VH-VL binders against q0atu2. Designs and how they scored, part 30

Target 1, 119 residues: q0atu2
Amino acid sequence: MLDKKARIRTSREYRNVFEKGKRLSGRFLIIYYVENALDNNRFGFITNKKIGMAVIRNRIKRQLRAIVREYQGQVKNKHDIVLVARAGIGKSSFEGMEKDYIAIMKKAGLFARNANKID
Short names: E, the ipSAE of ESMFold2; O, the ipSAE of OpenDDE; V2, 0.75 times the mean of E and O plus 0.25 times the DockQ between their complexes.

## First folded at step 17 (VH-VL; framework fv_dusigitumab)

Design j2 (at its last look DockQ between E and O 0.11; V2 from the best seeds 0.00; counts 0 for: pae E 9.7 > 2, placed apart)
Fold by ESMFold2, look of step 17:
Structure j2 (fold): chain C 119 residues (1-119), chain A 122 residues (1-122), chain B 111 residues (1-111)
Amino acid sequence: as target 1 above (119 residues)
Amino acid sequence: QVQLVQSGAEVKKPGASVKVSCKASGYKFTRYYINWVRQATGQGLEWMGWIDPYDSYTGYAQKFQGRVTMTRNTSISTAYMELSSLRSEDTAVYYCARVFEYDDSGYYMDVWGQGTTVTVSS
Amino acid sequence: QSVLTQPPSVSAAPGQKVTISCSGSSSNIGNNYVSWYQQLPGTAPKLLIYSNNQRPSGIPDRFSGSKSGTSATLGITGLQTGDEADYYCGTWDDSLSAGYVFGGGTKLTVL
């Protein structure tokens, strides 16, 4: 789990990222990201109704949080980052989501080092 | 101004290959996916696949697996689609198109190239 | 063989309204956003509607889109002779072997 300081929590915080941030899309994910004025990164997750039933949405949110935690040490600091699950993500494996996250974070210039798959 | 400009018409014999180019301008080439779509004379649109110009990661429609290769050269902002083992039913206009997905809006092609006519005949 | 079903043609008089249907399934239209493309004779397709009902810049409000269940509809009011074209719906399909799919196309004739 991400700790409280690394979490985007309020509607206003989410809206700031959507309104002021940049957007990039991968196969299963969209990210919105913007520099913040903090000493740390913050992450938010959106799994809206169109991706499936609540059980599926909860599973996907848990998987995305695990992926973000694994790579958080490689993320360029002082950014607010919102991950949005795309339609069709329910057909993806954990490994497929992980590969997509790595690719989109590289495309955004948010990884300081080459991220590699882990077992 | 965003635009995609494709290479000129090609005439090929059955069994040959064709490589169509798509030069992007007016935007950051590696930022957006490029789709390829074809249309035989008097027929509908047929999606062929996509490429991420950032790292050449691709996804191909099942119908074209094994015959299509999508590549790019980032130094000249150009995407390529190569179709091998050509046959008469591959005669079509081939389009490149940019994919725009900027939030929870779905997957759609917002800018299209002018098309490249490929004719396969003996 | 089109995954998304459209009528092959529609026609109406200048000034009238026409609708073009697009029928699919839960794995495509049901779960995904629909786009519409206009193809004028001899030209490349052009994005007409995205995200079910949104118009890109430069598309007049005579063009509208909607979606219900596994079906989508393109509406065109105040028909003009310049609207004569082929119209395609398109969407993502979530099945393992599918990707992006287009409807078979609808030829609009303004008589």
Scores: ipSAE 0.007, ipTM 0.621, lowest interface PAE 9.7, mean pLDDT 85
Fold by OpenDDE, look of step 17:
Structure j2 (fold): chain C 119 residues (1-119), chain A 122 residues (1-122), chain B 111 residues (1-111)
Amino acid sequence: as target 1 above (119 residues)
Amino acid sequence: QVQLVQSGAEVKKPGASVKVSCKASGYKFTRYYINWVRQATGQGLEWMGWIDPYDSYTGYAQKFQGRVTMTRNTSISTAYMELSSLRSEDTAVYYCARVFEYDDSGYYMDVWGQGTTVTVSS
Amino acid sequence: QSVLTQPPSVSAAPGQKVTISCSGSSSNIGNNYVSWYQQLPGTAPKLLIYSNNQRPSGIPDRFSGSKSGTSATLGITGLQTGDEADYYCGTWDDSLSAGYVFGGGTKLTVL
């Protein structure tokens, strides 16, 4: 799992991202991102009820955490980033999710210039 | 300030349809779900369904499937709930509410409209 | 008839403590956060507690929430006359017909 320091944990923190952040939509993911005043990035994960049963939502959440963890070292610093799973994500493969994550993060310009394992 | 303002009271006959509006202000309309909840006189709250204003994705309670339609107009930050084939049992106060969800378990309504009274009578 | 079960009414004198119970099942309260709503007479519901035990801004600390297993409890200390209202618990239900569910509501009377 992500370190506690790297996680958005409170409703207030989530609201800040939703209300002040930028939004980008991918095929399976929506990201909200905003600069923070910290030295580290924080990630939040939302698997909306529209995705399906709790077991499905939990699976998707675990997969998204794994993806974020894999690439977190390549993300530009000082950002709060919330990942919102879209309805169709339940039918996607892990690779498909990863591809979508990379694409949307690139579009947002959130990867460092010297980032590896992106292409 | 964040608020939801609903349309005025409606009086309908059985078999007719009613469309209630809910105008949002003070926040980004497309970033929060809107729930619809009704309450018959002297009764409890009953969840009807939700809409995602961003893409008009909806989920309806089974009880209202085929009879309720939730829509939105993003240009005016307004959500709509239409209920067709009205019957006397549909007489109630109808509420819209903003939904906040920040994880796979957190789901609550933090802002409510003032309610719209719908009366169905012959 | 409601998916979540609440006592229909509770009462107490000003200054006293009251608790309102909300019982459900594994698919709702067991798996999801519980919220509480206060509805004053003739008004729309108001969020009172979210995420089992969190208070929105403006809600005094006299109000508290807790959850254990498939049950939730709303606590009100230092009861005031202005607390007279209907109280509803609510949560998401993870079933084949997934959706939000409410308790039947509890009428609190301040004696």
Scores: ipSAE 0.367, ipTM 0.857, lowest interface PAE 1.8, mean pLDDT 92
ESMFold2 (binder alone), look of step 17: mean pLDDT 92; pTM 0.945

Design j3 (at its last look DockQ between E and O 0.66; V2 from the best seeds 0.00; counts 0 for: pae E 8.4 > 2)
Fold by OpenDDE, look of step 17:
Structure j3 (fold): chain C 119 residues (1-119), chain A 122 residues (1-122), chain B 111 residues (1-111)
Amino acid sequence: as target 1 above (119 residues)
Amino acid sequence: QVQLVQSGAEVKKPGASVKVSCKASGYTFTRYYINWVRQATGQGLEWMGWIDPYDSYTGYAQKFQGRVTMTRNTSISTAYMELSSLRSEDTAVYYCARVFEYDDSGYYMDVWGQGTTVTVSS
Amino acid sequence: QSVLTQPPSVSAAPGQKVTISCSGSSSNIGNNYVSWYQQLPGTAPKLLIYSNNQRPSGIPDRFSGSKSGTSATLGITGLQTGDEADYYCGTWDDSLSAGYVFGGGTKLTVL
């Protein structure tokens, strides 16, 4: 699990990201990202009801958290980042989801220059 | 300020179709779902379905499957709900509502339109 | 006919406390957060409580929500004449026909 400090948890925090942040869309993910005043990144995850039943949403959420954990050390600091799962994500493999995450994060310029696991 | 403004009252005959509009303002239209809820006179609230304005993804209540169509025009921040094959039982006030959802918070409607009265009569 | 069950009506005198119950099942209230909506006569519904017990800005602390198991409760203290309205609970239902569901509504009369 992500550290509590690295998580977006409150409604206000999520709304701040949605309203002030930039949005980029991938095949399976949409990310909203905005700079924060902290020394660490915070991640939020949204698996909307349109994805499917609760068991599916929970699975996708677990997978997204795993992906974020894998690459969190390579992400530029001082960002709040919300991952929103798109409807088609349920048909994606974990690898496909990971590939989409990497692609969208690269497009957003959120990886550090010395990142070595993003090819 | 965040608000939803709906189109005016409609009077239709049985078998006809009605299309209600819902114009959003005060926020980024494509970042929130829009729900449609109706209420017959003296009755309770009935959820009809939702649309994601971002990609036009929709989910309809089973009761309205095949008869309801939800769309949006992002250039004017407007959502539409079309109900076809109208019957007298469809006489109701129809509401659009903005949906907020995030993990561990639930699914709720925090902003409502003023409602549109649709009357179906022969 | 409503998936969620509410008492059709409740009443109390000004200054008193009232509670409105909302009962569901594991697929809805059991698994999802509950919201409450207030509908004053002749007006559109207004969000009153979200996430079981959270109040939107502008909603006084006289209004409270709670959830336990497959049931939810709306509490109103210091009842005022302006509180006379219909109250609806609502939540997502994770059943095969997934969607949002409302209670049947409760008419609150201030005596």
Scores: ipSAE 0.377, ipTM 0.855, lowest interface PAE 1.5, mean pLDDT 92
Fold by ESMFold2, look of step 17:
Structure j3 (fold): chain C 119 residues (1-119), chain A 122 residues (1-122), chain B 111 residues (1-111)
Amino acid sequence: as target 1 above (119 residues)
Amino acid sequence: QVQLVQSGAEVKKPGASVKVSCKASGYTFTRYYINWVRQATGQGLEWMGWIDPYDSYTGYAQKFQGRVTMTRNTSISTAYMELSSLRSEDTAVYYCARVFEYDDSGYYMDVWGQGTTVTVSS
Amino acid sequence: QSVLTQPPSVSAAPGQKVTISCSGSSSNIGNNYVSWYQQLPGTAPKLLIYSNNQRPSGIPDRFSGSKSGTSATLGITGLQTGDEADYYCGTWDDSLSAGYVFGGGTKLTVL
């Protein structure tokens, strides 16, 4: 889904976000975010084993990537952002995850100021 | 220093319950899951389950489902494991451990408590 | 009994090398990262290897890990008497109720 440059790839990169970043939580998602030294955003996704079986985790990961791709043009640049799926996310709808993501990103101040309307 | 300090040894009768505490320090308590693992004398490690300290979501090993309850108190950075309907085979050292899960395939316990001995007599 | 199979014991002289195997299945080692834990006598377990082959800070490079298919291996070179311990592999198992599993443990004796 996301371009290779827009992905967090290494364990060290993930650890940096978790240890130095800010954390905000919604019903289905947690985000960790920190400024990076690049010209672009990078996204990471954690759908760890506590969520459920691989089929469920793969569905959730695909849905989250689709959501992030839909709104990535509205996200302030130069951030590393890790989305962590909470254990109860498997019972959510796509629309529920999407609303949760929008709410969290607005609360974090990560949407650009002209991103006040969501289709 | 990242540290997990557990409550002291317990002696219990069959049928009773035990509640072990695990106090975290040196890190943000709500950012890491806590596992519970036990080990009977001379035996291997046995995973019991996990808790997310942020919202108290839990996942228990099938063997302990219905007998184990994991909770936490975020104001004092403390996790708890309660095991009910104790039997002689529950005699073991009980460990809490912090989970490191910064990537999709990673799940491992990077910091362990010192252990709490629980003895279930007769 | 254990989902992950380890030899019950291994031994070697100081300075020698040993390997400890951990055999599982596609639902655990095949799909998931393997960790290794060291438990010195009378102490809590300690993380020795994570993500198949990574060492935490403070773990000497004479400890190594690898994974191939559904098997993982812990290697220890330059054996010291202080390495005498129980060693456990561990990983997530997708076929259980999404639970974590340990190997049965391997007692290393340094003669």
Scores: ipSAE 0.024, ipTM 0.691, lowest interface PAE 8.4, mean pLDDT 86
ESMFold2 (binder alone), look of step 17: mean pLDDT 92; pTM 0.944

Design j4 (at its last look DockQ between E and O 0.70; V2 from the best seeds 0.00; counts 0 for: pae E 8.4 > 2)
Fold by ESMFold2, look of step 17:
Structure j4 (fold): chain C 119 residues (1-119), chain A 122 residues (1-122), chain B 111 residues (1-111)
Amino acid sequence: as target 1 above (119 residues)
Amino acid sequence: QVQLVQSGAEVKKPGASVKVSCKASGYKFTSYYINWVRQATGQGLEWMGWIDPYDSYTGYAQKFQGRVTMTRNTSISTAYMELSSLRSEDTAVYYCARVFEYDDEGYYMDVWGQGTTVTVSS
Amino acid sequence: QSVLTQPPSVSAAPGQKVTISCSGSSSNIGNNYVSWYQQLPGTAPKLLIYSNNQRPSGIPDRFSGSKSGTSATLGITGLQTGDEADYYCGTWDDSLSAGYVFGGGTKLTVL
């Protein structure tokens, strides 16, 4: 579970990321990201209802949160990051989502492994 | 200022097609889904479907499956809705609307175009 | 016939309060947040309430929303003649063909 301080909560916070942030798309995910004024990262998730039934959406949401938690220590700080599930994500596996997330985050330059070496 | 500006009124014959445009400004076009909604004279709002402007994925209301095509051109920030095999019952005002989703349970249209009147007459 | 049921009309005098109901089912209002849209005569709809009870910037606090079970309510106090409009509730429906649904609309008359 991500800490409450690491969550994007309000519509205003989401709008800021969508309106001012950068966007990258992978096979199953889209990320939007923007620098914030905090010392930490915040994450938001959109797994909207066009994907399918609630049980499928809840599974995907849980899996994405687990992926983000696993890699959050490698993410460069001071970013608000929104993950948007694409319509095709319902056909993915956990490993497929994870691979897609890693690829997108590397392409965005958001992984700080070489720069920080803190994990 | 966030705006959706739609193309002008259309008059069509039964059996023809119509393509309505919706030009977005004041925000990142590919960041938000676009819905299409229509309203016949004296009637309520009828949802037609959505498009993701980033990759052109769509979801159509069952009533319009096979007759509607939603597309976009990202270089000019414009969404399109094409309705084919028109019949008199398709006479309506057609709206585009920007969708905002910020929670698993939230899906709402926060900005609407001005509407495009389509008249289908014999 | 609309999936969401609204009264076809309501009326009240200037300065009074009115409520507009929206009744649905577990697959729509029961599981999803409700939005309300205002449509002034001859104009496009405008977002009035989102996420059951949240007001967008610029919407005065005399407009309010609530949700209980499979029903939602729009409240308007301090009625003005400029509030004469059609009001629609809307939400996502989780049924097998999943899609967005609107209520049939309620015409508000301020007399």
Scores: ipSAE 0.034, ipTM 0.704, lowest interface PAE 8.4, mean pLDDT 86
Fold by OpenDDE, look of step 17:
Structure j4 (fold): chain C 119 residues (1-119), chain A 122 residues (1-122), chain B 111 residues (1-111)
Amino acid sequence: as target 1 above (119 residues)
Amino acid sequence: QVQLVQSGAEVKKPGASVKVSCKASGYKFTSYYINWVRQATGQGLEWMGWIDPYDSYTGYAQKFQGRVTMTRNTSISTAYMELSSLRSEDTAVYYCARVFEYDDEGYYMDVWGQGTTVTVSS
Amino acid sequence: QSVLTQPPSVSAAPGQKVTISCSGSSSNIGNNYVSWYQQLPGTAPKLLIYSNNQRPSGIPDRFSGSKSGTSATLGITGLQTGDEADYYCGTWDDSLSAGYVFGGGTKLTVL
């Protein structure tokens, strides 16, 4: 699990990201990202109801958290980032989801220059 | 302030179509889903479906599939709901509503339009 | 006909406490957060409670929500004449025809 400090948890925090942040869409993921005033990154996760039943949403949520944990050390600091699962994500493999995450984060310019696990 | 303003009342004949508009202001239009909900006179609320204004992805209630079309114009922050093959049972007040959803707090509608009365009569 | 079941009406005198029940199933209330909406006569619905028990800004603490199992409850204390309205519970349903569902609504009369 992500550290509590590294999580977006409140409605206000999510709304701030939605209103002030930038949005980018990948094949399976949408990200909202905005700079924060902290020394750490915070991640939020949204598995919308359109993805499917609760069991599917929970699975996707676990997978997204795993991906974020894997690459969190390579993400530029001082960002709030919300990951939104797209409807087609349920048909994606973990590897496909990971690939999409990397691609969209690269497009957003959120990886550090010295990141070594993003090829 | 955040608000949704809907188009005016409509009177239609059976078999016709109606298109209701919902103009959003005070927030980033493409960041929130829009729900459509209707309420027949003296009856309860009935969910019709949702649209993601960003990419026009939609989900309709089974009851309205094939008859309802939800669209949006992002340049004017406006959502549309078109209902075809109207029948007398479609007489109702139609609402648009902004949806807020994130993992830990669920799915709810925090801002509502004022409603649009649609009357279907021969 | 509504997926969620509410009493059609409740009534109480000013200053009293009332509760409105909302019963569902595992696929809706059991798995999802419940919201409550207040609809004053001739007006659009207004969000009253979200996430089972959270109040939006501007909603007084006289209004409360709770959820247990496949049922939810709206509580109103210190009842005021202005509370006379229809109240609807709502939640997402994870059934095969997934979508948002409402209760049938409860008419609250202040005596």
Scores: ipSAE 0.313, ipTM 0.838, lowest interface PAE 1.8, mean pLDDT 92
ESMFold2 (binder alone), look of step 17: mean pLDDT 92; pTM 0.945

Design j5 (at its last look DockQ between E and O 0.72; V2 from the best seeds 0.00; counts 0 for: pae E 4.8 > 2)
Fold by OpenDDE, look of step 17:
Structure j5 (fold): chain C 119 residues (1-119), chain A 122 residues (1-122), chain B 111 residues (1-111)
Amino acid sequence: as target 1 above (119 residues)
Amino acid sequence: QVQLVQSGAEVKKPGASVKVSCKASGYKFTSYYINWVRQATGQGLEWMGWIDPYDSYTGYAQKFQGRVTMTRNTSISTAYMELSSLRSEDTAVYYCARVFFYDDEGYYMDVWGQGTTVTVSS
Amino acid sequence: QSVLTQPPSVSAAPGQKVTISCSGSSSNIGNNYVSWYQQLPGTAPKLLIYSNNQRPSGIPDRFSGSKSGTSATLGITGLQTGDEADYYCGTWDDSLSAGYVFGGGTKLTVL
């Protein structure tokens, strides 16, 4: 799992991202992102809507956390990023989710220039 | 301040349609879902569905599927709820509400419109 | 008829404590956070409690929420005449037709 320090945990933190951040939509994911005043990135996850069943939400959440964890070292510093699962994500493979994540993050310009696992 | 302002009362005949508006202000309209909830006179709250103002993604309660249409106009930060094939049982106060949600703390409506009374009578 | 079950009414004198129960199932309260809404006579509902036990700004600490298993409880201490209202619990329901569900509402009368 992601370290607590790397997670968005409070409603205030989420609201800040929603109000001040930028939004990009992918095939399976939507991201909200905004710069923070910290030395680390924080990630939030939203899977409790559109997906439906709790068992599916939990699965998707685990998969998204795994993806974020895999690439977190390649993301530009000082960002709060919220991942929102879209309705179709439940039918997607893990690879499909990963591909979508990478595509969105690239489009957002959130990967560091020296990132090695994004191509 | 964050607020939702709804359109005025409506009187309709059975079989007609009604379209209620909900204008948002004080926040980024496309960042929050809008829920629609109705309440018949002297009755409880009934969830009708939601809309994502960003891309017009909707989810309707099964009871209203095929009869309800939720839309939005982002240029004026306004959400709409249209209910067709009205019947007397649809007489109620209709509310729009802003939805806040994230996985760790749930799904709730933190801002409500003032309500719109819809009366269906022959 | 409501998915969540609440007592239709509760009453108490000013200064006393009251509790309002909300019972559901594993697919709703069991799996999801509960919110409470206060509806004063002739007004729109107002968020009172979210995330089982969190209070929005402006809500006094006389109001509290708790959740255990498939049930939730709203507590009101130091009851005031202004607390007379209808109270609704609500939560997401994880079913084939997933959606938000409300309790039937509880009318609180201050004696």
Scores: ipSAE 0.374, ipTM 0.848, lowest interface PAE 1.6, mean pLDDT 91
Fold by ESMFold2, look of step 17:
Structure j5 (fold): chain C 119 residues (1-119), chain A 122 residues (1-122), chain B 111 residues (1-111)
Amino acid sequence: as target 1 above (119 residues)
Amino acid sequence: QVQLVQSGAEVKKPGASVKVSCKASGYKFTSYYINWVRQATGQGLEWMGWIDPYDSYTGYAQKFQGRVTMTRNTSISTAYMELSSLRSEDTAVYYCARVFFYDDEGYYMDVWGQGTTVTVSS
Amino acid sequence: QSVLTQPPSVSAAPGQKVTISCSGSSSNIGNNYVSWYQQLPGTAPKLLIYSNNQRPSGIPDRFSGSKSGTSATLGITGLQTGDEADYYCGTWDDSLSAGYVFGGGTKLTVL
């Protein structure tokens, strides 16, 4: 799981990302993202409402957090990023989710150019 | 000021359809889901479903599957709920409400429309 | 089928405290945050409490919420006649076809 300082925690923080941020949609994910005034990134996850059954949502949440944690060192700092699971994500593989995350983060310009896993 | 303004009261015959509108103002319309909720006279609140105004993706309560259609027009920041094959038991006040997500577990309706009374005459 | 159970009515005198319970299950209150809505006579519902115990701006601190296990509680202190309303708990239910559910409502009478 992500460090507590790397988590979006308050309703005000979430609202700021939704209202001020940019949105990009992938196959399985939507991201909302905005620059923050911190020295680190923060991540939020919305998986409860869009994708149905609790067992599926819990699996998706765990997998998304693992993906974000794996690539967090490659993400440009000073961003608040909210990931929203799309319908259909429950039918994806971990690798399918991972590829979608990489593609959408690259499209958003959020990966550092010289990071080891940019391709 | 964040506001949801709904269309006026409707009187319909059984078997007809009704389409209720919900115009949003004061916020980024495509950033928030819209729920539809109804309330028969003297009864509690009944959730009907949600729409994501960004791409029209929807989720309907099972009771209304096949009879309800939720749509929107982003150019005028307006959501719509259409209920078909009306029966007398569909007589109710219909509300739209904006949904705010608060982390992984939060889902609540933070702004409500004024309600639209739909009467299905027999 | 998900059912959130509230007492049908509750009453108390002005200045007193009242609590309204909301009982659910692991698939709803147990897994998801609870909200409370106030509906004054003849009006639309209004958000009163979100995320179990958070107050939106403009809601006085005499309104409070809590959650334990599969139950939630709305507390109102310093009761006023203007608090006469119906009160609904609401939450997401994770069971088959996932959807939002409301309690049956509690009519508060201030007498």
Scores: ipSAE 0.211, ipTM 0.768, lowest interface PAE 4.8, mean pLDDT 86
ESMFold2 (binder alone), look of step 17: mean pLDDT 92; pTM 0.948

